# Ledger of designs, part 32: miniprotein binders against q5jf28

Target 1, 318 residues: q5jf28
Amino acid sequence: MERERLIKTVEAILRGAGYRVARLDLKGSCFDLVASRLFLLLFIKATVNIDTITEEQAEDLKRLAKFFKASPLIVGLRSKSGELEEGVVYERFGIYALRPETLYDALLNNELPAVFAERGGLYVRINGELLRELREKHGYSVNELAQLLGVSRKSLLNYERGEQAVSLDVAIQLEEIFDEALAEPIDILRAKVEADLNVKPETPLEREVFERLKKLGLGLVKVKKAPFNAISTEDDIRLLTGIDERKTRSTIKRAEMVAEVGRIVNSGGVFILEKTKAEVVSEVPLIPKESLEEVKDADELIELIDKLKKEIKEKLFS
Short names: E, the ipSAE of ESMFold2; O, the ipSAE of OpenDDE; V2, 0.75 times the mean of E and O plus 0.25 times the DockQ between their complexes.

## First folded at step 18 (miniprotein)

Design r5 (at its last look DockQ between E and O 0.94; V2 from the best seeds 0.79)
Fold by ESMFold2, look of step 18:
Structure r5 (fold): chain B 318 residues (1-318), chain A 120 residues (1-120)
Amino acid sequence: as target 1 above (318 residues)
Amino acid sequence: SPEELEKKIEELERKAEELAELIFRLLELAYRLGNPELIERVAKLIYRAMFLLFRVEYLAQELREKGDPELLKKAEELLREAEKLIEEAAKRLLEIAKRRGDPEAIKKARELLEEVKRLE
């Protein structure tokens, strides 16, 4: 399928650029790929039509990006209006969206995009201070340059103050007039996003588990569209936290994904189940909820998790 | 006829899918061979071909909606361009594998080149 090919292409671009990558196969997830290189971290949703991403997916993608200090990206091929243009950055729900060609250029050719789409066309942000210096060096008044560009005097002043982007056509004219590169790239690899990290639990079991984890001193960041239900945190502790009634094939698959994501984001994983005997799946412990009452704080929870992993590892190699 | 057009679209999509599978195998071989400057050149050909296949798929969608014969011609031209790029990439990978004296890479590159030629 076209979507599968898109995901594989994005994965290949990332790996070719030296990123460690985890790929998810989870319908409805807020991301399909997470990738890291040194201190760079990307959460990527790959979708053929960028207008199909839902608000819930986008908000969760931003929550993960904000929490992990990562850049969220949507990689796609078209919108409701037609094909996306190569080299152009679009935006949905505050998340940058772009074609795989644009991602390829950024990661493998070190060519960040500079053109973004808005209503009315294509735009570029420019170095306003340099523009002012070049205008003065060439002897243009603000009015004279505005007339030459076909823009208002107010707009030109805003360009020089860095308060307004120029149309692509004006950007081209400016670079022709001054023979200087004025365009400022868009840093898609370090995009900062805002997100509301306060999301309520979805089920009675989640509510109970969250309350128990909070009593241990852990903060919770709830997500709805991921293989885990929340991120449990305190100081240096980070746990991708799943919650289920019991162990099922879905639980096992989610634990496997949590393990892979955890390796990329340097976080542990745990599943809290209403009914289970303690065990480990892919280095992710599955523990019964009553275990949370048997520990006094987050440190003891980590000790329990480590103990279970050690005991099972020793049995496998004995 | 509408039935003959749909058959042509299905054949276009099947060829694109087969070529995409070869593209990913070529990428794996390219990155296994591992010298950045030579592999960068070859990788550009391979990614260019994949990007053309995305455009072919878009044109196939438009063909089903609009039935425009000019869209079919364009899609077939893009597919042929992708095939040519991949054949060139496979030839370059074979040359690189021979220069390195890597028998396994030579075998894989030759097999991939023959598979591309059979699709053409």
Scores: ipSAE 0.739, ipTM 0.897, lowest interface PAE 1.1, mean pLDDT 89
Fold by OpenDDE base, look of step 18:
Structure r5 (fold): chain B 318 residues (1-318), chain A 120 residues (1-120)
Amino acid sequence: as target 1 above (318 residues)
Amino acid sequence: SPEELEKKIEELERKAEELAELIFRLLELAYRLGNPELIERVAKLIYRAMFLLFRVEYLAQELREKGDPELLKKAEELLREAEKLIEEAAKRLLEIAKRRGDPEAIKKARELLEEVKRLE
């Protein structure tokens, strides 16, 4: 109940901010929402407790974000230590985590959070050059200002160099002393993350399909916790690739989700099955693996996908 | 009694859920009305109410775990604040719908306003 309300709230915030949004109904997925507006793309995991995200989910979320040049986000309400604070950025596995309120302010009020939580304290990054200029302008020595703030001379010099984050309490004191905003905002909408894109296939069928797609010239990014099994890529071509042994009700639902995600991330979808007749589900072709033997390269595979989509569109409108 | 406390917690959780359903319906109506500036002000009230409900649910869970009566009082105060915000949002949406002359929006806004008033 609470999780569903959280997802709906985050979806509403994104839509209210003018994002195109796809929602996933996939338990255990590394993301629940994908959202696009102009040049911004967001992959969002919504979880009531941010400490429930698994490392595997976080790695897949970062992998998707890196591949699509998107920002990954965790939106939640609490942690193992208690309620999350508004305006505070948390982190799990190198992914920013925040409350719906903080997301609302960032998207609808254009107010980025400046406070982050680390090691059980609250901190900010400050403009160290501005701090130095203000200190000098007010006639404080490094020692005098450090003493006034209750910090070491070394700490103050590290603040002025931008080498150390400032505690929230010290940041408030600095802003009160100088009557000027010093806290640097955290761009949660353009988070840069690192991820390993070289994940191996897990099943014999995935190995076979990956080997065949590689022979067609396609690069492959394996994803475990998504409605697709991989992203197939060649130059500007990106295919959200599902792999299943046979058509199931799960295959259909995953293909529907792949269609929705594909519209947001400007990518096609395909499902490659060990045994199936060629068909299309929600504009996503389901093709037998043998069809990969009939094509010579990635372009012929795209032509096959487009032909299948066209033939079904013609049958639906005839 | 522990039983009386659990019953009060369940009542808080139930009311918070009922109000959350109204909030989503209000948001849908707000977006359907499609005037960015007027809707932004109403949306702010609606989102604030939703955020209060998340705090109510947190306090209800903390109350279940700790049994502190002060948490109940605080949860009830936040719930009442959320109810007021929802009522105000519904009133404003009704006024916007009336100004636009949209009969369906007027009907929906009235229904929502009546539902909020029944939960108060």
Scores: ipSAE 0.751, ipTM 0.902, lowest interface PAE 0.7, mean pLDDT 91
ESMFold2 (binder alone), look of step 18: mean pLDDT 83; pTM 0.837

Design r6 (at its last look DockQ between E and O 0.92; V2 from the best seeds 0.77)
Fold by ESMFold2, look of step 18:
Structure r6 (fold): chain B 318 residues (1-318), chain A 92 residues (1-92)
Amino acid sequence: as target 1 above (318 residues)
Amino acid sequence: SPEEIEELERKAEELAEEIFKLLEEAYRLGNPELIEKVAKLIYRAMFLLFRVEYLAQEKGDPEKLEELLREAEKLIEEARKRLEEIKKRLEK
């Protein structure tokens, strides 16, 4: 109940900020929401306790974010240590994690957070060059300011060089002394992540389908924790690609999710099945793997996909 | 006591349903400047309910839970009042 309320709250914040949103109903997925506005794209995992996200989910979330040039984000309420604090950015597996209040402030009040949690407490990165300029303008030596703040001379030099974050208490003291904003905001909307995009197929069917897609000239980015198995790409072509042995209720639900996600990330969708008759579910074609041998390249695959979608529309409207 | 906490949790769940209803109603008006302050009140109440649920799960002080609930109820009543004023302004 609490998790569903959290997801609904995050969705409301995103829509209120003008984002187009797709919301997933897939347990174990690496994301629950994907949202876009102008040039911003967010993949969001919403979880009450941020320590329940698995490494496998986090790696897939980062893979999607890296591929789509999106910012991954965990939105949660607590950790093993207790309640998350408003305005504080946490980190799990290299992904920023924060409360819905912090997301609200960033998107609806245009107030990015600046405080992050680290071993030992709360910290802020500051504009070190400005700190040096303000110190000199006010007539403090490095040693004098360090003594005033209760920090070592070495720490103060590191702050001015941008090599060390300051504790929250020190950041507050600095802003009181100089009456100047020194805190560097954390850009949670444009977070850059690294991920290994080379993930091996999980099944013999996936391996076979991937090899056929590669022969058509498509590159592949495999994911494990999403409604699709991979993203198939060449230049301007992007296909959220599902793979199954046959059409099941799960297949239909995943195709529906692929359609919704595809609208947000401006990508097509396709499911390739071991055994099926060609059909379309929610604008996503389901085709037998043998159809991949009937096309010569990625362009012809897109033509096949478009033909199937057109045929279904004509039958529904006639 | 556990029964006091459970009753407060039930009240929080009912309020959460009202909160989402009011937020949807506000956004349906489609006038972002008029609903900005109303939406802010609604979101603040929504966020307070997450705090209530945390304290309830941690067997927190029932008086603190009740205080937070009353604060959320006050915010929603203010939001409802302002939303009705906006609706009247938009009618003939």
Scores: ipSAE 0.724, ipTM 0.904, lowest interface PAE 1.0, mean pLDDT 89
Fold by OpenDDE base, look of step 18:
Structure r6 (fold): chain B 318 residues (1-318), chain A 92 residues (1-92)
Amino acid sequence: as target 1 above (318 residues)
Amino acid sequence: SPEEIEELERKAEELAEEIFKLLEEAYRLGNPELIEKVAKLIYRAMFLLFRVEYLAQEKGDPEKLEELLREAEKLIEEARKRLEEIKKRLEK
């Protein structure tokens, strides 16, 4: 129940902030929500305990975020150390993690968090240039201010250079001394993440399909923990690509989820099966792998997909 | 007692269901400015329920659990009252 309430709450916050949202009901997925507004795209993993995310899920979440120029987020309530604090940014595997309250403030109040948790302490990044200017304006030497704050001269010089984050307690003391905001907000909505986009196919069928798609000119980004197996891409062409041996109930559900995700990320969907008749599920074509031999390039593949969608639309309205 | 905690958790679940109904109703009314004030109360109530659930699982102070539930109930009642006032204004 708690997980479901968390996901519904996060979905409501995103919708309330004017995002278009797709929710995934896929166990083990690297994301549970995808949300888009204007130029912002978010992939969100919702988990009660943020320490339950696996490294594979985190790597896939970062991979999706990097590929789509999106921000990955973990939204949760707890960690192994206890309850998450409001207004505090945590991190797991290079992904920002935060409470629903912190997300609410960022999206609906336009208040970005400035405090982050690291190694069991709370820290803030400060404007180091402004700190130096304020120090000089008030007539403090580096030694005098460092002594007043209870920090080393080296630490204060690192703060003024922006090379070191300040403890929350020292940040509060600085703001009290100078009567000025020094804390730099953390842009959780524009998080930059690094990810390896060159992941190998896992199955013999994925290898066969990937080699065929590459011959059509498509680049491939393998994803393990999503309703699709890869993203196929060439210039403006982006296809959320499922790969299955045969049509199952799982194939249908994943195709439905691919359709919903595709609407949010402005991408088509296709499932390539070892054995199937050509059909369409929720505007997502299911095609036999042999159909990839009938097309010459990525454009002809898109034309085939669009033709299949059109033929079914005509049959539904006839 | 474990039974008292279970009853408090059940009450928190009932309140959470009511919160989601109020959110759906607020969004159906479609007035962004009016929704914002009501939504703030509803979300604050939901956030209190997350703290209730945490404290219940950690076997926290029952008095604190009851305090948080009473605060959530007050926020929900205020939100409901404001939604009814909004409906009456939109019907005029």
Scores: ipSAE 0.702, ipTM 0.890, lowest interface PAE 0.7, mean pLDDT 90
ESMFold2 (binder alone), look of step 18: mean pLDDT 78; pTM 0.749

## First folded at step 19 (miniprotein)

Design t1 (at its last look DockQ between E and O 0.62; V2 from the best seeds 0.00; counts 0 for: pae O 2.4 > 1.5)
Fold by ESMFold2, look of step 19:
Structure t1 (fold): chain B 318 residues (1-318), chain A 103 residues (1-103)
Amino acid sequence: as target 1 above (318 residues)
Amino acid sequence: SPEELEKKIEELERKAEELAEEIFKLLEEAYRLGVDPELIEKVAKLIYRAMFLLFRVEYLAQELREKGDPELLKKAEELLREAEKLIEEARKRLEEIKKRLEK
């Protein structure tokens, strides 16, 4: 299908650009890919129609990006208005959205996009200080250049002060007049987003587990649309934390995805279950919630997690 | 006729799907052979161009079902043929690279 091909295309672009990549297969997840290269980290939601991303997915994507200091991206092919244009950056819920061709250019051709879509058309931000310098060198007054461009004096002053983007047509005219690159690229690889990290537990079991984890000294960042329920954190400790009533096939698949994501974001994983015996799935421990009462603080929880992981590693090599 | 148009759209989609599967196989193969980045990059560029054309073919197929415009079918078939040519060229270049590595 078209969505599967889109995800595979994005994965291929990322791997071709030297990123380590984890690809998820989870219906309704806030991201489909997470990728890292050196100090760069991307969380990507791939969707054919960018208007199908839900507010809940977008907020969780931003929560993950904010927590991990990553850039969130939506990669898609169309909107409700039609096909997305390559080289144009769109925005949904404060997250940049773009075609796979635009991602390809950014990562494999080192050509960041500069054009963005806004109400009223296509726009470009320009280097306002350089604009002023070029205007003065060419002998134009503010009024003269504004008249030549067909814009108001106020708009031109705002352009020079960096307070207003120009229409694409004006950007083209400026480059023709001055024969200089004025467009400022959009850094889709280092986008910073705002997100509310304080989300309440969804179930009584989550509430109970979160309370126990907080008593161990762990902070929690709850997410709704991921293979894990929260990120448990203290200082440099990060645990992708799943919560389930019992071990099911879904639980196992989510634990496997948590392991893959954890490798990319350099985080551990754990699942806390209401009913289970302690075990390990793909380097992710599944432990009963009672184990949280048998551990006195976050350090002891990490020791339990590490010991369970080491035991499975020893069995593989023995 | 409506039935003739739907059959043409189905054939277009079938050919696009077959080509898409070949595209990903070739792309994976190209990156596994990546001893010479300059040669692999040129081959990969052909493969990516074909991949991007197939997304546009799929969009046109959906538009064709909604609007029935024969010009959309012609455009989609032209893009598919271009994608096929790019992949054939990519395959030939990959075979040339493989022969060089065996020496």
Scores: ipSAE 0.759, ipTM 0.905, lowest interface PAE 0.9, mean pLDDT 89
Fold by OpenDDE base, look of step 19:
Structure t1 (fold): chain B 318 residues (1-318), chain A 103 residues (1-103)
Amino acid sequence: as target 1 above (318 residues)
Amino acid sequence: SPEELEKKIEELERKAEELAEEIFKLLEEAYRLGVDPELIEKVAKLIYRAMFLLFRVEYLAQELREKGDPELLKKAEELLREAEKLIEEARKRLEEIKKRLEK
């Protein structure tokens, strides 16, 4: 399957599950889809081979996920080791990776995967308390059950404490012995990730804009692999910020994407350019950097953005 | 012959691509109808199942190029036929939904 078909597939699954979805057509982006339903927000990187994601993309994906309180996901078909299995959770750079089928089951069947891949093996987390209760109920000593499973006494005690994952084969044996589900599902939809939010501006223009916005009381988190260059840190001022030297076809395309993403993540968009006339593209203002000198604070900047949006709306309906 | 096998693989891939494009059209249509979410979900499940079968067909086609195992070809053709049936069922259900909305 080609990347385009994979993205369409994942989009279809998300829409079928009742998510609002924005798709990005941006090569090298850390995400290809953003999806929202109720209290769930997903940032999804779709890649045929999950091992093609770069560390930089993964770090930005985690950064976005952390900032928006979203779950990051990689959806793919293959790894360097072979085809991804259905119902199995993989991991790349601390991000869950899975097949479209596994995502489908999780979203449409409410079947969360329980199996995860680590170091070339398949493992499951089990309910350790339930394992202990079942062991005691069936009259097995720790030694007897450990011997029956072919594991050490220490390993079985670690399983009962939830301190150690069980191999898939041992998990199957436990479920067969006790005729009860012991596997703990992996909540891929509510994955918590850590990310560094202290990324420095890369260009002189980004530095200038970041310093100016900071003087206005607007903090920024730098993002490298998105249609925007930064996100505002203030909870009341959610602004996806693009920064360019001049208006290009790329600027327009990115502004359109920022508008779509902004609708999903409930955020505004702005592009700050070194040289431009004030205009609006897909409800996203393009403003010259000099406009930042005309405003006193972040609230006046938001008022300027809203004014520009309104003026264009009035021109379109007049 | 190896040439006959490659031609069959190309035909599998071509059919899988054609069916994949049909799946996406049917899915877009299902969502556009704005019908009862439960009815759309039933259609969507058929479409997605068909799509997953097509992924397996494409995988088997690739594996068939590498290994040349005729049993992989047979399996790919079986999965392709199953996908076609699911797509046709989905289409029929969408047509029934349309007829209900026009009344």
Scores: ipSAE 0.088, ipTM 0.519, lowest interface PAE 2.4, mean pLDDT 86
ESMFold2 (binder alone), look of step 19: mean pLDDT 81; pTM 0.791

Design t2 (at its last read DockQ between E and O 0.91; V2 from the best seeds 0.80)
Fold by ESMFold2, look of step 19:
Structure t2 (fold): chain B 318 residues (1-318), chain A 103 residues (1-103)
Amino acid sequence: as target 1 above (318 residues)
Amino acid sequence: SPEELEKKIEELERKAEELAEEIFKLLEEAYRLKGDPELIEKVAKLIYRAMFLLFRVEYLAQELREKGDPELLKKAEELLREAEKLIEEARKRLEEIKKRLEK
């Protein structure tokens, strides 16, 4: 399948660029890959047609990116209108979308894109102060250059003040006239997003568990489209937190994904179940909700988690 | 005829899938070798270019089913041949790198 090839291609690009990568196998998730390198963290949704991402997926992707101070990205091949173009940045729900070739150039050739799609065509933001300096050096008045480019005087002044992007055609003309690079790159690796982190619990069990975790002093960021239900946090503590009624095959697979994601985002993981005996799956404890009554605060919860992981390791290697 | 066109599209997709499997195997092999990083990077570039061409072939295959334009079939076959040439070149260069390591 085409989507599988896309995800494998994006993963290969990331690993080739030296990123540590975790890949999810979860249908409907807000991201397919999370990757880190040095001071960069990326959450990536890979989809063949970028118009198929849902609003719920996009909002959760932005929530994760905001919480982890990461850059969210959509990597795709097409929109409803046809193929995406190489080197062009699109936008859906406030998230940058681009082809794998564009990601390859950014990560492996250190060439960030500069062209973006907007209503009416393709545009570039330019270095307005450099434009003014070049215009003056070459002896053009504002009117003379505007006339040469076929734009209004108002538009040219806005370009020089950095208040308006130019069409791609105008950007090309400017670089031909001045023989200088004027385009400003789009930093897809450090995109800042806004998201509402106040999402209500989806079930009575989630509500109950959230209230118990809040009593321990943990803050909660709820997500709907991830292998975990929330992120539990206090200062240096971060727990990718799953919630289920009982252990199922799905629970085990989600715990495995939480472990892999946690390694990339430097966070622990835990699943809190309505009914279970305490155990550990891939370094992620599965504990009954009653265990939350046995601790007084977040530090004691972490101690309980660490004790369970140590106890299980000792039994496994007896 | 619609039936003959569908058979050609299916053959195109079969060839693309076969090549895609080879592409990922070859890329894994390239990164596993501990040879000259500059030479390995050049081979990887050929492989990535082939990957990107196959995405365009897949797009054209879908367009063929919708539009049935024989020029789209010809274009898709040209892109597939280009991808095959890139992978053949990548294989040759990888073999050269292996020979240097066995010296």
Scores: ipSAE 0.771, ipTM 0.914, lowest interface PAE 0.9, mean pLDDT 90
Fold by OpenDDE base, look of step 20:
Structure t2 (fold): chain B 318 residues (1-318), chain A 103 residues (1-103)
Amino acid sequence: as target 1 above (318 residues)
Amino acid sequence: SPEELEKKIEELERKAEELAEEIFKLLEEAYRLKGDPELIEKVAKLIYRAMFLLFRVEYLAQELREKGDPELLKKAEELLREAEKLIEEARKRLEEIKKRLEK
């Protein structure tokens, strides 16, 4: 129940901020929400305890974020250490994690958090150049200011260079001494993450389909914890690609989710099956793998997908 | 008794759930209204604040189940009452907005 309320709250915040949102009902997915507004794209994992995200989910979340030039976020309420604090950015596997309150302030109040948690302490990044200018303007030597703050000369020089974050207590003292905001906000909406995009297919069928799609000119990004198995890409072509042996109730549900996600990330969807008749589910074609032998390149594959969508739309409205 | 404590926790969880369902209904209603955007935003802020208090109530209820500290119960009940007040204020303000739109 708590997880469902969390997801609904995060969805409401995103919608209230004017984002287009798709919600996934997929257990074990690396994201529960995808949201788009103007040039901002967010992939959000919502979890009550942020320490329940697996490394595999985090890697797929970063992989999706890197590929789509999106920001990955974890939204949660607690960790192993206790309740998450409002206005504090946490991190799991190189992904920012925060409370719904912190997301609300960032999206609806335009207030980005500046405080981050590391090793059980609270820290802030400061504008080191501004710190130096203020220090010099007030006539403090590096030694005098370091002594006043209770820090080493080396630490203060590292702060002025932007090479070291300050403790929250030291940041507060600096702002009190100079009567000026020094804290640098954390842009959680434009987080840059690193991810390996070169993940191998897991099944024999995925290997066969990947080799066929590569022969059509498509690049492939394998994703494990999503309603699709890969993203197929060539230039402007992006296909959320499902791969199944046979049509199941799970295939249909995942195709519906792929349609919803595809609308947010401006990408088509296709499911390639070992055995199926060509059909369309929520504007997502289900095609037999043999159909990949009938096309020469990625453009002909898109034409096939579009033809199938059109023929079924005509049959439903005729 | 441990059994009396569990009943109180279950009652807190139940009340928080009932209030959360009401919060979502009020929030959907607020976003459907073609009223003054500034007034709607102020109402939405009250509703979100109440929802955030409910997350703290649920956290305290779980901590109470684990630790058995009666002070956590009092604090959870206080936060729940604060959330109820915020929702009642939000409801009144939404009704005022509706009455202005009907004129």
Scores: ipSAE 0.822, ipTM 0.933, lowest interface PAE 0.6, mean pLDDT 92
ESMFold2 (binder alone), look of step 19: mean pLDDT 82; pTM 0.809
OpenDDE base, look of step 19: ipSAE 0.816; ipTM 0.932
ESMFold2, look of step 20: ipSAE 0.757; ipTM 0.912
ESMFold2 (binder alone), look of step 20: mean pLDDT 82; pTM 0.812
ESMFold2, look of step 21: ipSAE 0.746; ipTM 0.909
ESMFold2 (binder alone), look of step 21: mean pLDDT 83; pTM 0.811
OpenDDE base, look of step 21: ipSAE 0.814; ipTM 0.931
ESMFold2, fold request of step 22: ipSAE 0.757, 0.748, 0.757; ipTM 0.909, 0.905, 0.910
ESMFold2 (binder alone), fold request of step 22: mean pLDDT 83, 82, 83; pTM 0.814, 0.810, 0.813
OpenDDE base, fold request of step 22: ipSAE 0.763, 0.775, 0.768; ipTM 0.912, 0.917, 0.915
ESMFold2, last read: ipSAE 0.751, 0.759, 0.765; ipTM 0.908, 0.910, 0.913
ESMFold2 (binder alone), last read: mean pLDDT 83, 83, 83; pTM 0.817, 0.818, 0.814
OpenDDE base, last read: ipSAE 0.777, 0.531, 0.766; ipTM 0.917, 0.840, 0.914

